# VH-VL binders against q9c0h5r722to879, part 9

Target 1, 158 residues: q9c0h5r722to879
Amino acid sequence: WSSESIKKPMIVTSDRHVKKEACELFKLIQMYMGDRRAKADPLHVALEVATKGWSVQGLRDELYIQLCRQTTENFRLESLARGWELMAICLAFFPPTPKFHSYLEGYIYRHMDPVNDTKGVAISTYAKYCYHKLQKAALTGAKKGLKKPNVEEIRHAK
Key: E = the ipSAE of ESMFold2; O = the ipSAE of OpenDDE; V2 = 0.75 times the mean of E and O plus 0.25 times the DockQ between their complexes.

## First folded at step 2 (VH-VL)

Design a11b (framework fv_anetumab; at its last look DockQ between E and O 0.04; V2 from the best seeds 0.00; counts 0 for: pae E 15.8 > 2, off the site)
Fold by ESMFold2, look of step 2:
Structure a11b (fold): chain C 158 residues (1-158), chain A 121 residues (1-121), chain B 111 residues (1-111)
Amino acid sequence: as target 1 above (158 residues)
Amino acid sequence: QVELVQSGAEVKKPGESLKISCKGSGYSFTDYWIGWVRQAPGKGLEWMGIIYPGDSYTRYSPSFQGQVTISADKSISTAYLQWSSLKASDTAMYYCARVYGSYLRGAFDIWGQGTLVTVSS
Amino acid sequence: DIALTQPASVSGSPGQSITISCTGTSSDVGSYDYVSWYQQHPGKAPKLMIYDVSNRPSGVSNRFSGSKSGNTASLTISGLQAEDEADYYCSSYTDSGTLYVFGGGTKLTVL
């Protein structure tokens, strides 16, 4: 976990648009988790995150690795819970690529064991929910042909 | 070093207005939330509200919503607490304090020296 | 209006260990590890002694420690010294809508 901004995406890319969007995405993730100040309420921040991942396919793996980063060694319990919540929200709209699927599945699976639960936050419960969402996302793919995510869909996925 | 310096003590009468200040130095003022805390004579601490000086976004404790105004002027690294019409019950020590990291933590790591406000006839 | 519950006072002799309790609910202390403790000497501003349940800021003696069990957080002071005589307040994040809640304070007397 990190309270700092990032200067470069975590996944190497030559696409300048993807590089710029990766840095902005990290700020949005920090805002949702309460680690960076945001004017918009969490619901609208989550909407923006989900919309970016849905619309910019080259950003999806980056989004999930950023979420993994921010939920790893995160001792801010409310922030940690919000990070897992945001992962579940995004998985309602789009999967990672097949290449990244195994990595994300393994990451989530390692957190499903209750021995990893932290005082005040049942991480294993969040991880089990994300695991289910990942399996569904892999079967359905992104919500192609649908309108971009809206507030009500984000509320339901929360 | 990092410090918050508050304006001096005030003696006021009921009905008067007042604006007290809290100037930050030694750190990036716009990157940390500032909170205001009241302590009535002989009483405990009461959280009043917080402000993010970078854009002046505020959040108030329900008990103080509509009773005071919290503001900031980032160009001079200063936060403010103000009343439009003081009451005798506003007699208290008022502290400003910096929030340590995330506002969710609610840990006030740097405190001003306090401003004593006395409201009496 | 709803404060975290602290004892009004505690006392101990130099060299003893004492513990101050801070009891909340599942909306605050019970569900979140955003508990802080402050020391306030007469006429002075509060000083942060513990944050996130058990972390000490730099410059705070390791005689001060924090812990939590269920809805109750605890501040333990070992090896009491005369300088420890002060008021102590706990605080916590709350999801009840007020964002933060403070305890009523505990006066520590060093006998």
Scores: ipSAE 0.006, ipTM 0.502, lowest interface PAE 15.8, mean pLDDT 84
Fold by OpenDDE, look of step 2:
Structure a11b (fold): chain C 158 residues (1-158), chain A 121 residues (1-121), chain B 111 residues (1-111)
Amino acid sequence: as target 1 above (158 residues)
Amino acid sequence: QVELVQSGAEVKKPGESLKISCKGSGYSFTDYWIGWVRQAPGKGLEWMGIIYPGDSYTRYSPSFQGQVTISADKSISTAYLQWSSLKASDTAMYYCARVYGSYLRGAFDIWGQGTLVTVSS
Amino acid sequence: DIALTQPASVSGSPGQSITISCTGTSSDVGSYDYVSWYQQHPGKAPKLMIYDVSNRPSGVSNRFSGSKSGNTASLTISGLQAEDEADYYCSSYTDSGTLYVFGGGTKLTVL
């Protein structure tokens, strides 16, 4: 977890667009998690995050690794919970790439043990939910069609 | 022990409806996709579709879309495959199989014993 | 339609190594490591032998191995034994269509 913004993508990429968007994406994640002042309500922030990941395939792994970062050694319980929630939301719309699947899966799986729960936040519950979403997304792929994610879908994904 | 147990063999006539079952045990049924695979006599394996018991989301092979219905009852850890009107060509062995959600992603790691469906006049 | 092509039959003598190929007709089939292999003895349900191109599930003999080059995946069985006589099916997931497809199957005969 970091309270600071990132200055470069966490993944290795040659895609200029991904490089450009990665930092902004992280800020949005921080906004949703409550670690940064948000310019919009949480649902709309989540929508923006989900939309970016949905529309730009190259951002998906970046998005998930950023979420892994922000949910690792995060002592802000509300922030932590929201981070996992956002992960679940994103997984409802798109999976990571096949190359990144095992990493994310392992990360989620390790958090499914109740031993990892902290006072006031059942991380294991969030992780289990994410696990299900990941497995589903891996088989169904990203949301199909031209229609962008909407607020209602975000709400339903929570 | 993780296993899938399917319902018994069926002998039907054309035009009849049929619903066969696949019951999972030994694992969290709602956490894993269940697929259905058809194997006509002396033929290969055919992917029919899959269902996620957790929310009953289904995906069908284009060849089976509209031809069969896949469903699940998570309360009793059971998946179903059903026909509204059987055809002779539906004669086959039908397998249910679990898609392992962890390290065996995208692979059917647990199979039912199969249900033989015979449709003849 | 996405299809996986396998040889209809392969044969080998005990102790030999044989290879079964599985070739995708679309780039979508071979683009990722989603290839699995199944063994099926007569009258039995299929058994998973290889997943993700080259990974072997617990309980599967180390005589079975998998690889992929381009759009062709391969199952290799070393030290062929009589019990290996069976039908073998490759399978794959498609990324774009998110469909699962089986190959036509290969009958392995141990001479």
Scores: ipSAE 0.007, ipTM 0.593, lowest interface PAE 9.4, mean pLDDT 89
ESMFold2 (binder alone), look of step 2: mean pLDDT 92; pTM 0.947

Design a11c (framework fv_anetumab; at its last look DockQ between E and O 0.06; V2 from the best seeds 0.00; counts 0 for: pae E 12.7 > 2, off the site)
Fold by OpenDDE, look of step 2:
Structure a11c (fold): chain C 158 residues (1-158), chain A 121 residues (1-121), chain B 111 residues (1-111)
Amino acid sequence: as target 1 above (158 residues)
Amino acid sequence: QVELVQSGAEVKKPGESLKISCKGSGYSFTDYWIGWVRQAPGKGLEWMGIIYPGDSYTRYSPSFQGQVTISADKSISTAYLQWSSLKASDTAMYYCARVYGRYLSGAFDIWGQGTLVTVSS
Amino acid sequence: DIALTQPASVSGSPGQSITISCTGTSSDVGSYDYVSWYQQHPGKAPKLMIYDVSNRPSGVSNRFSGSKSGNTASLTISGLQAEDEADYYCSSYTDSGTLYVFGGGTKLTVL
């Protein structure tokens, strides 16, 4: 977990658009988690995050690794919970790439053990939910169609 | 009315411990960050640290890390700043302030009235 | 460490407009819109006057405005009044180990 912004993508990329969007994406993640001030309500922040990941395939793995970062050694309990929530939300709209699937799966799986739960936050419950979402997303792929994710879909994905 | 009310002025000797308080009212105390700011006599504002009362997560300025302890009791909507052993150099006005919004990185929109701490032999 | 530099003092006559600058030593300060301005009268707690570079909280006079160019944020006070005499501090959230930093403060004197 970091309170600081990232200056470069966590995933190696040569795509300038991905590079630029990666930093903005991280800020949005921090906003949703409550670690950075948001100009919009959490649902709309999540919508923006989900929309970015949905619309830009090159950002998906970046998005998930950023979420992994922000949910690792995060001692802010509310932040941590919201990070996992955001992961679940994103998984409702798109999976990671096949290349990154195993990593994310492993990460989630390791957090499914209740031993990782902390006072006030049942991480294992979030992780289990994410695990199922991941498996489903891997099978169904990203949200189909031309219509972008909407607030109602975000609400239902939580 | 949203406000932060701090404990009264303190006069202490070097080596003594001290814990001052900041009580919030008029809003959901657990949902807003509380920062502590020091102002030495005739000097500027200096950020010391910040706490999120909802989960008591704290961050300190490097200059104050290990020098003070910030805590909160959300049951009574109160944040604390404490010293285990005061120094003369700790003489200052101490302000608590709420961060605008539920998130970090916002401005301090509500300030306590300040607590003057005087440490002298 | 990130530092914000302000002029030590600024003065103006009633009715005039004055500007207080706040310059960051790092480009990081300029990369975000997390600059705030606080007014502090003697013996009083600071008061938020501007947040996010140019936003004015409710209850703050429209004579106060904020802007930013590059690594320099500016507070402008138009129609200067005697009551505006105070210390003014800029502040910024930072993406470093120090989450918040304050400028050194500017003493505004109304002549």
Scores: ipSAE 0.446, ipTM 0.843, lowest interface PAE 1.5, mean pLDDT 93
Fold by ESMFold2, look of step 2:
Structure a11c (fold): chain C 158 residues (1-158), chain A 121 residues (1-121), chain B 111 residues (1-111)
Amino acid sequence: as target 1 above (158 residues)
Amino acid sequence: QVELVQSGAEVKKPGESLKISCKGSGYSFTDYWIGWVRQAPGKGLEWMGIIYPGDSYTRYSPSFQGQVTISADKSISTAYLQWSSLKASDTAMYYCARVYGRYLSGAFDIWGQGTLVTVSS
Amino acid sequence: DIALTQPASVSGSPGQSITISCTGTSSDVGSYDYVSWYQQHPGKAPKLMIYDVSNRPSGVSNRFSGSKSGNTASLTISGLQAEDEADYYCSSYTDSGTLYVFGGGTKLTVL
C-alpha cells in the first residue's frame, strides 16, 4: 500500500497512452479508497475506473495489480475495505488477461482464509466474492456491447 | 483513539471577532475532510462548510459564504471557524465533524463535543 | 439550507417498532445512496447511527435499520427502549449546490 503518486506503471509497456493512463488510474484508485482527496462522489469515481479498464484493454492487468498493491499491507481499515470493493466492481465488467489470471486468482485465494480478517473488515468475505466474480468474468469475457459502464451498473456491481 | 476536541465556550458582544478551534488526534488529520455544523438554540442541525486540511480546499454552504472563514493548520492538526464581526444571530452551538471515509459524500462519523458561542449585548 | 422533510415528532411504547421518514428530492435522496441518520440526546453531540442508507457503524444495535424508496429514506427502530428517546436527523449528499443537507429533525418519545 502507498499514499504516494506513481510516476510510471507497475507493468512495463511500450504504449505511451497506457503509461500516462496508468498514473491517472492510480490516482482514481486512491480517490475511491479514500487515500486521496476527491471532489466527485465514490460512485462516480468507481464509474471512471471501471470505464477506463473496460475501454482500454492494455490497462486491465495494470489496474488489477494496482488494486493488489493497495490492498497489501494496508492497515487503514476503511481504505482496505474500499480496495476490495473496487476489485469486485471491476470484475463485473472485465477480466484480467489470461496471462495475469493465475496471479490474481492466487492473490484472491490467499485472502479467502478467515485468518486474514481484521476488526471491522472481513477480508475473507470480500475475497470469496471477488473469487466468484473472477471466475464469472473469465468465462464471459469483458462486458458485451460498445456502451461504456453507467452509474446504475456500478451501483448494482457493488 | 480518534477524537476531535473543540475550544471552550465563548461569551461575546456584537461586533467582536472570534476564532474557534477543532483539534484532531488519533488519525491522519490531513487525509479527512472536516465539516462545521451549526445548531441554533432549540433548532436543528445546519451544514456550514467543509475543508480538506491536506491542501486547505474549502466549500461553504451558500448561506454562510462570506459570513465565516474556515481554515486549518495541518502542522498542529487543527481546523478553525472564524468570524470577523459577530452578530447576535450567531449565538449557537458549533460542531466540527470528520467525514466518514475520505470522500466528500460520506457521513460524519466523529464529532467534536461542540463549542457554545453566546453573542449578547 | 434544510431540504429534507421529517415529521416533527413520533412516539411509541417500549417494545414497539417505529419508522421515521426523510423525504428529499431527485437531486439528493433520489439520486444518491448517501443518506445518513444521526441520534442526538439532549446536551450531547450527534451520533452516527446509519450511513449509506442502510449500513450500521460498529457498536450500533441491529434494532436500527435504514432503507430508501424513491425520494424517501426511512429509519426503523424495533424493540423500542427508553434510551432511544432522542432527536433524530437525516442527512444526504446533494449535487444541487450545497454539499450536505440535513432534515429538520424528529423528536422520538418513548411512552
Scores: ipSAE 0.000, ipTM 0.547, lowest interface PAE 12.7, mean pLDDT 85
ESMFold2 (binder alone), look of step 2: mean pLDDT 92; pTM 0.946

Design k3b (framework fv_acasunlimab_arm2; at its last look DockQ between E and O 0.14; V2 from the best seeds 0.00; counts 0 for: pae O 8.5 > 2, off the site)
Fold by OpenDDE, look of step 2:
Structure k3b (fold): chain C 158 residues (1-158), chain A 118 residues (1-118), chain B 110 residues (1-110)
Amino acid sequence: as target 1 above (158 residues)
Amino acid sequence: EVQLVESGGGLVQPGRSLRLSCTASGFTVSDYYMSWVRQAPGKGLEWVGYIYSGGDTYYAASVKGRFTISRDDSKSIAYLQMNSLKTEDTAVYYCARHEYWSGPFDYWGQGTLVTVSS
Amino acid sequence: DIVMTQSPSSLSASVGDRVTITCQASQDISNYLAWYQQKPGKAPKRLIYDASNLETGVPSRFSASGSGTDYTFTISSLQPEDIATYYCQQYDSYGSTPYTFGGGTKVEIK
């Protein structure tokens, strides 16, 4: 977990657009998690995050690794919970790339153990939910069609 | 085309109630913040409150407990219920849309005048 | 609450002049600042959002900059149609801080 912004993507990329968007994406993640001031309510922040990941395939793995970062050694319980929630939301719209699937799966799986639960936050429950979402997303692929994610879909993805 | 039209303003006595309506067209109101901003005669802009897409509301301290914002998605209308009105509540009341990508108040209504006077 | 201090409260300038308005926040608002133009008898119109982003259709003579607590709005060459009151406004959506406007700057032509 970091309270600071990232200056570059966490994944290796040569795509300038991805580089730029990655930093913004991280800020949005922080906003949703409550670690950064937000100009929109959580639903809309999540929508923006999900939309970015949905529309830009190159950002998907970046998105998930950022979420992994922000849910690792995060002692802010509310933030932590929201991080996992956001992961679940994103998984409802797109999977990671096949290359990153195993990593994310492993990460989620490791957090499914109740030993990871903290006072007031059942991380294992979030992880289990994410695990199922991941598996489903891997099978179905990203949301299809020309219509981008909407607020209602975000609401239902929680 | 995005449009916001306020209605319901008028003259009321202190202590009375009034409900303003903001009719929205050209977009789905439930996908956006809907805010109310007021402007006393000859004065600056004052944010009154807003309703989130999720239904949560937040109010300025000056109106908290007296004003309530709600929304009827089926009618595409946002409301401002004003109770226990005071003379200092006299103002033109604007409704404004909060565009979640670029920030608040990208579209405004024409405003409706509320005059609270004995 | 975040207080927005806008300066000056009024100014008069000649056509073609550079006009500068400043807005200072009581705390860091992270570029979550908008500038509005309000002509007499009309609703406010957003000109700039996120501190420096110009709305579509807004003349290029309008610009804004800033960071942290200090922000500036500029009209590079004042035109007669620019007669209005301008407002800065900070925004946040965590429910901990309300939206607040600056006091406004009335811009007139000499």
Scores: ipSAE 0.016, ipTM 0.621, lowest interface PAE 8.5, mean pLDDT 90
Fold by ESMFold2, look of step 2:
Structure k3b (fold): chain C 158 residues (1-158), chain A 118 residues (1-118), chain B 110 residues (1-110)
Amino acid sequence: as target 1 above (158 residues)
Amino acid sequence: EVQLVESGGGLVQPGRSLRLSCTASGFTVSDYYMSWVRQAPGKGLEWVGYIYSGGDTYYAASVKGRFTISRDDSKSIAYLQMNSLKTEDTAVYYCARHEYWSGPFDYWGQGTLVTVSS
Amino acid sequence: DIVMTQSPSSLSASVGDRVTITCQASQDISNYLAWYQQKPGKAPKRLIYDASNLETGVPSRFSASGSGTDYTFTISSLQPEDIATYYCQQYDSYGSTPYTFGGGTKVEIK
């Protein structure tokens, strides 16, 4: 977990657009988790995150790695809960790539054990929910069509 | 314009109950964390608890089990139910809006005085 | 609980004086710190967030800095309207106690 901005993506890439989008994505994740000041309400921050991952296929794995980073060794309990919630939201709209699927599945699975629960935050419950969403997303694929996610879809994905 | 108005304070005997209301205007209360903060006469500020935008609550150890925070989204009101009141609960009670989830408080009500004395 | 130790508990200064208040956290709070001004009989008002950022409309004579566990709040030229009690507040949200306040500093004009 980090309170700082990032200067480069977690996944190495030569695509300058992906590099820039990865840094902006990290700020949005921090805003949703309450680790960075946000002018927009949380629902619309989540909407922007989900829309970026849905529309920019090259960012999907980066998005999930950033969420893994921000939920690992995160002692800010509300931030931790919101990070897992955001992972569940994004999994309603798109899966990771097949090559990253096993990594994300393993990460989620390791957190399904109640030994990882922190007083006040039941991480294993969030992880179980994310696990089921990951399996569904792997079967159904990304949200279809040209229509981006909307706020009602985000609210229902929570 | 964002406005918070507390009400329901007064004089009450130890062991009794009292419910405070925080009426919100200019925003949707269910979209925000809302905290209660108290200040004993001549003393500093003490966080009491919050209700988050999804409805879960959290409390300071000094009031856990005795106080309950709730809200009525249709009326834009947050509540503080105070049971088993003690003399050390005597304070001005403020409701405060969190600017964002774990953020600091951007708006406060004017406060309502609760006096617990026989 | 993250304990916030604020000093001094009170001070008196002349109009135009520089006033400095300190706040020490019992652990690193990553600049998640706000400063509030409370005038007698009124609710607190936030002046500074994220350790050093002034709220819109706050006079530039107010400033703050710090990192880790040590934070400072400064009034560069004290004015009569600055008579108040000032509080620091951490919002690092570590563990089960998301918000704690310093004990306050009462600022008076002498």
Scores: ipSAE 0.102, ipTM 0.715, lowest interface PAE 6.2, mean pLDDT 87
ESMFold2 (binder alone), look of step 2: mean pLDDT 91; pTM 0.925

## First folded at step 4 (VH-VL)

Design m1 (framework fv_acasunlimab_arm2)
Fold by ESMFold2-Fast, scan of step 4:
Structure m1 (fold): chain C 158 residues (1-158), chain A 118 residues (1-118), chain B 110 residues (1-110)
Amino acid sequence: as target 1 above (158 residues)
Amino acid sequence: EVQLVESGGGLVQPGRSLRLSCTASGFTVSSYYMSWVRQAPGKGLEWVGYIYSGGSTYYAASVKGRFTISRDDSKSIAYLQMNSLKTEDTAVYYCARHGYWSGPFDYWGQGTLVTVSS
Amino acid sequence: DIVMTQSPSSLSASVGDRVTITCQASQGISNYLAWYQQKPGKAPKRLIYAASTLQSGVPSRFSASGSGTDYTFTISSLQPEDIATYYCQQYDSYGSTPYTFGGGTKVEIK
């Protein structure tokens, strides 16, 4: 977990455009989680996050690793719950790449044990929900195309 | 200094159309969510709809399909196009801005009266 | 839709009195609640947002608290210029789900 901004992506890339998008994405994630002042309603911040991941394929793995970072050792209960919500929202629209799938699956799986629950936040319940969404997104992306994010679908994904 | 000024209200017959304008000054209208809120005579406040900074619009069920919100970014004006007006649409109409971090309706216009009667 | 129930619908008090208004949401709204003051013939003015945060320039006699579904607004020492109708409003609403207001509380001098 971090309250600071980032100057470079968590996943190494030589693409200048992806680097800039990754830094902007991190700020949006902090805004949704309540760790940074937002310019918009949380749902519209989530729409921007989901739209960036959907439209910029090279950003998808970076997005998920940033969410993993922000849900690790996060002692702000409200922020922690919002981070898991945002992961579920993103998984409704796109999976990570096949190479990153195993890592994300393992991260989510480890949090499904109730021992991970903190006072006020049922992390294991969020993780179980995200685990099922991840599997569904991977299957949907392989068989069809992925649907473009919109506000009403984000609302239903929560 | 933030200021919102509504105009375009008046007396209209049921089934007709009317367009309201909200002229914004002291800020860039395209950078904020903007709402329309109405108040029938002697009654409480009712949200009508909003336009997202990116241009998407959302409406209360009571007006969906009849009312349209739009804006002219070059002139800093938000509009409420009201079609198929009903007597129950009679109200003072306010435009209001959503604050970045403080949530909705941090600034309001003075309102414009719309009376739908025959 | 989230329903906001505001009580009382009206009250009469004397200058200097403590005035309390309550607002209940039909579901949890995570402190996304604002309070507005509306004087006759004027637009509403926001006094409080995020359940308890006072707007810049608003007198300290106005305060609010609450969480979950139950919220309270207080005027610690009523002044003549505070005579108005007060509204609560939830903004834990997204997309086409409406922002909803309480029915209002008319505050009058005895």
Scores: ipSAE 0.005, ipTM 0.492, lowest interface PAE 15.6, mean pLDDT 83

Design m10 (framework fv_acasunlimab_arm2)
Fold by ESMFold2-Fast, scan of step 4:
Structure m10 (fold): chain C 158 residues (1-158), chain A 118 residues (1-118), chain B 110 residues (1-110)
Amino acid sequence: as target 1 above (158 residues)
Amino acid sequence: EVQLVESGGGLVQPGRSLRLSCTASGFTVSSYYMSWVRQAPGKGLEWVGYIYSGGSTYYAASVKGRFTISRDDSKSIAYLQMNSLKTEDTAVYYCARHGYWSGPFDYWGQGTLVTVSS
Amino acid sequence: DIVMTQSPSSLSASVGDRVTITCQASQGISNYLAWYQQKPGKAPKRLIYAASTLQSGVPSRFSASGSGTDYTFTISSLQPEDIATYYCQQYDSYGDTPYTFGGGTKVEIK
């Protein structure tokens, strides 16, 4: 977990556009989680995150690793819950690549045990939901994702 | 400084097992992807497998089911357990660190020769 | 899997010459390409990553460019210490071989 900006993507990339978008994506993730001031409401911030991952295939693994980082050792109740919500939202629209699938699956699986629950956040419930979403998204195999994200579908995923 | 040192290579009969070690210094091994890459005599480079920072492993099809990568974080050692060795596994085996997450290899060990022959 | 075709397989040049090596991927790799130098009896050393980014400490005579499926590596003025085999490597694949190498180019002095 970090409250600071990133200067480089977590996954090495030579594409200047992908590098720039990865750094902007991290700011949007922090905004959704309440760790950075947002200029739009949470639903529209989530829409922008989902739209970036859906439209820019090269950002998908980067997006998921950023979410894993932001949900690791995060002691801020609201931020932690919103991080898991955002992971669930993104998994409704696109899977990670096959190369990253096993890592993400393992990360989510480790959080499904109820002993990981904090007083105010049922992490195991979020993780179980994300696990099922990940498996479902992977089965579709769509390179562009399932459907273009929209506000109504994000409201349902939240 | 970052340094990787392989050990454990040698002559081994087909069908036998051999374990290679890669001792890392100058960095925290658990924070990086670590790969094994091999090179048959006079041939090019072939990726063998990696271990993620979180401990998950991934293997090339040619070694899947026979080779296992593991890590001892307390000792800063990565291992390659090679079972059911074949003559075509004869190669210099390098351990290599990925520069950032799953990116390309920024540091390599000196390599250790494994010869599989009767 | 992604096949990397490197050319030429070998070349001989004089000190001070410009040396160019090419690498072609069987599909687009979005600049996820590295170049390595391997001197006889030594481990490979990364010179370039992300298609064109020079590794810290590597001399400026080494450069690389490219996009999509076609990538080029150049030594602007060959030095005796540059005698080595050079390999390209893709790291874009999410299949069974996430990393594949070109066949190598052996660079020798005449």
Scores: ipSAE 0.005, ipTM 0.483, lowest interface PAE 16.8, mean pLDDT 82

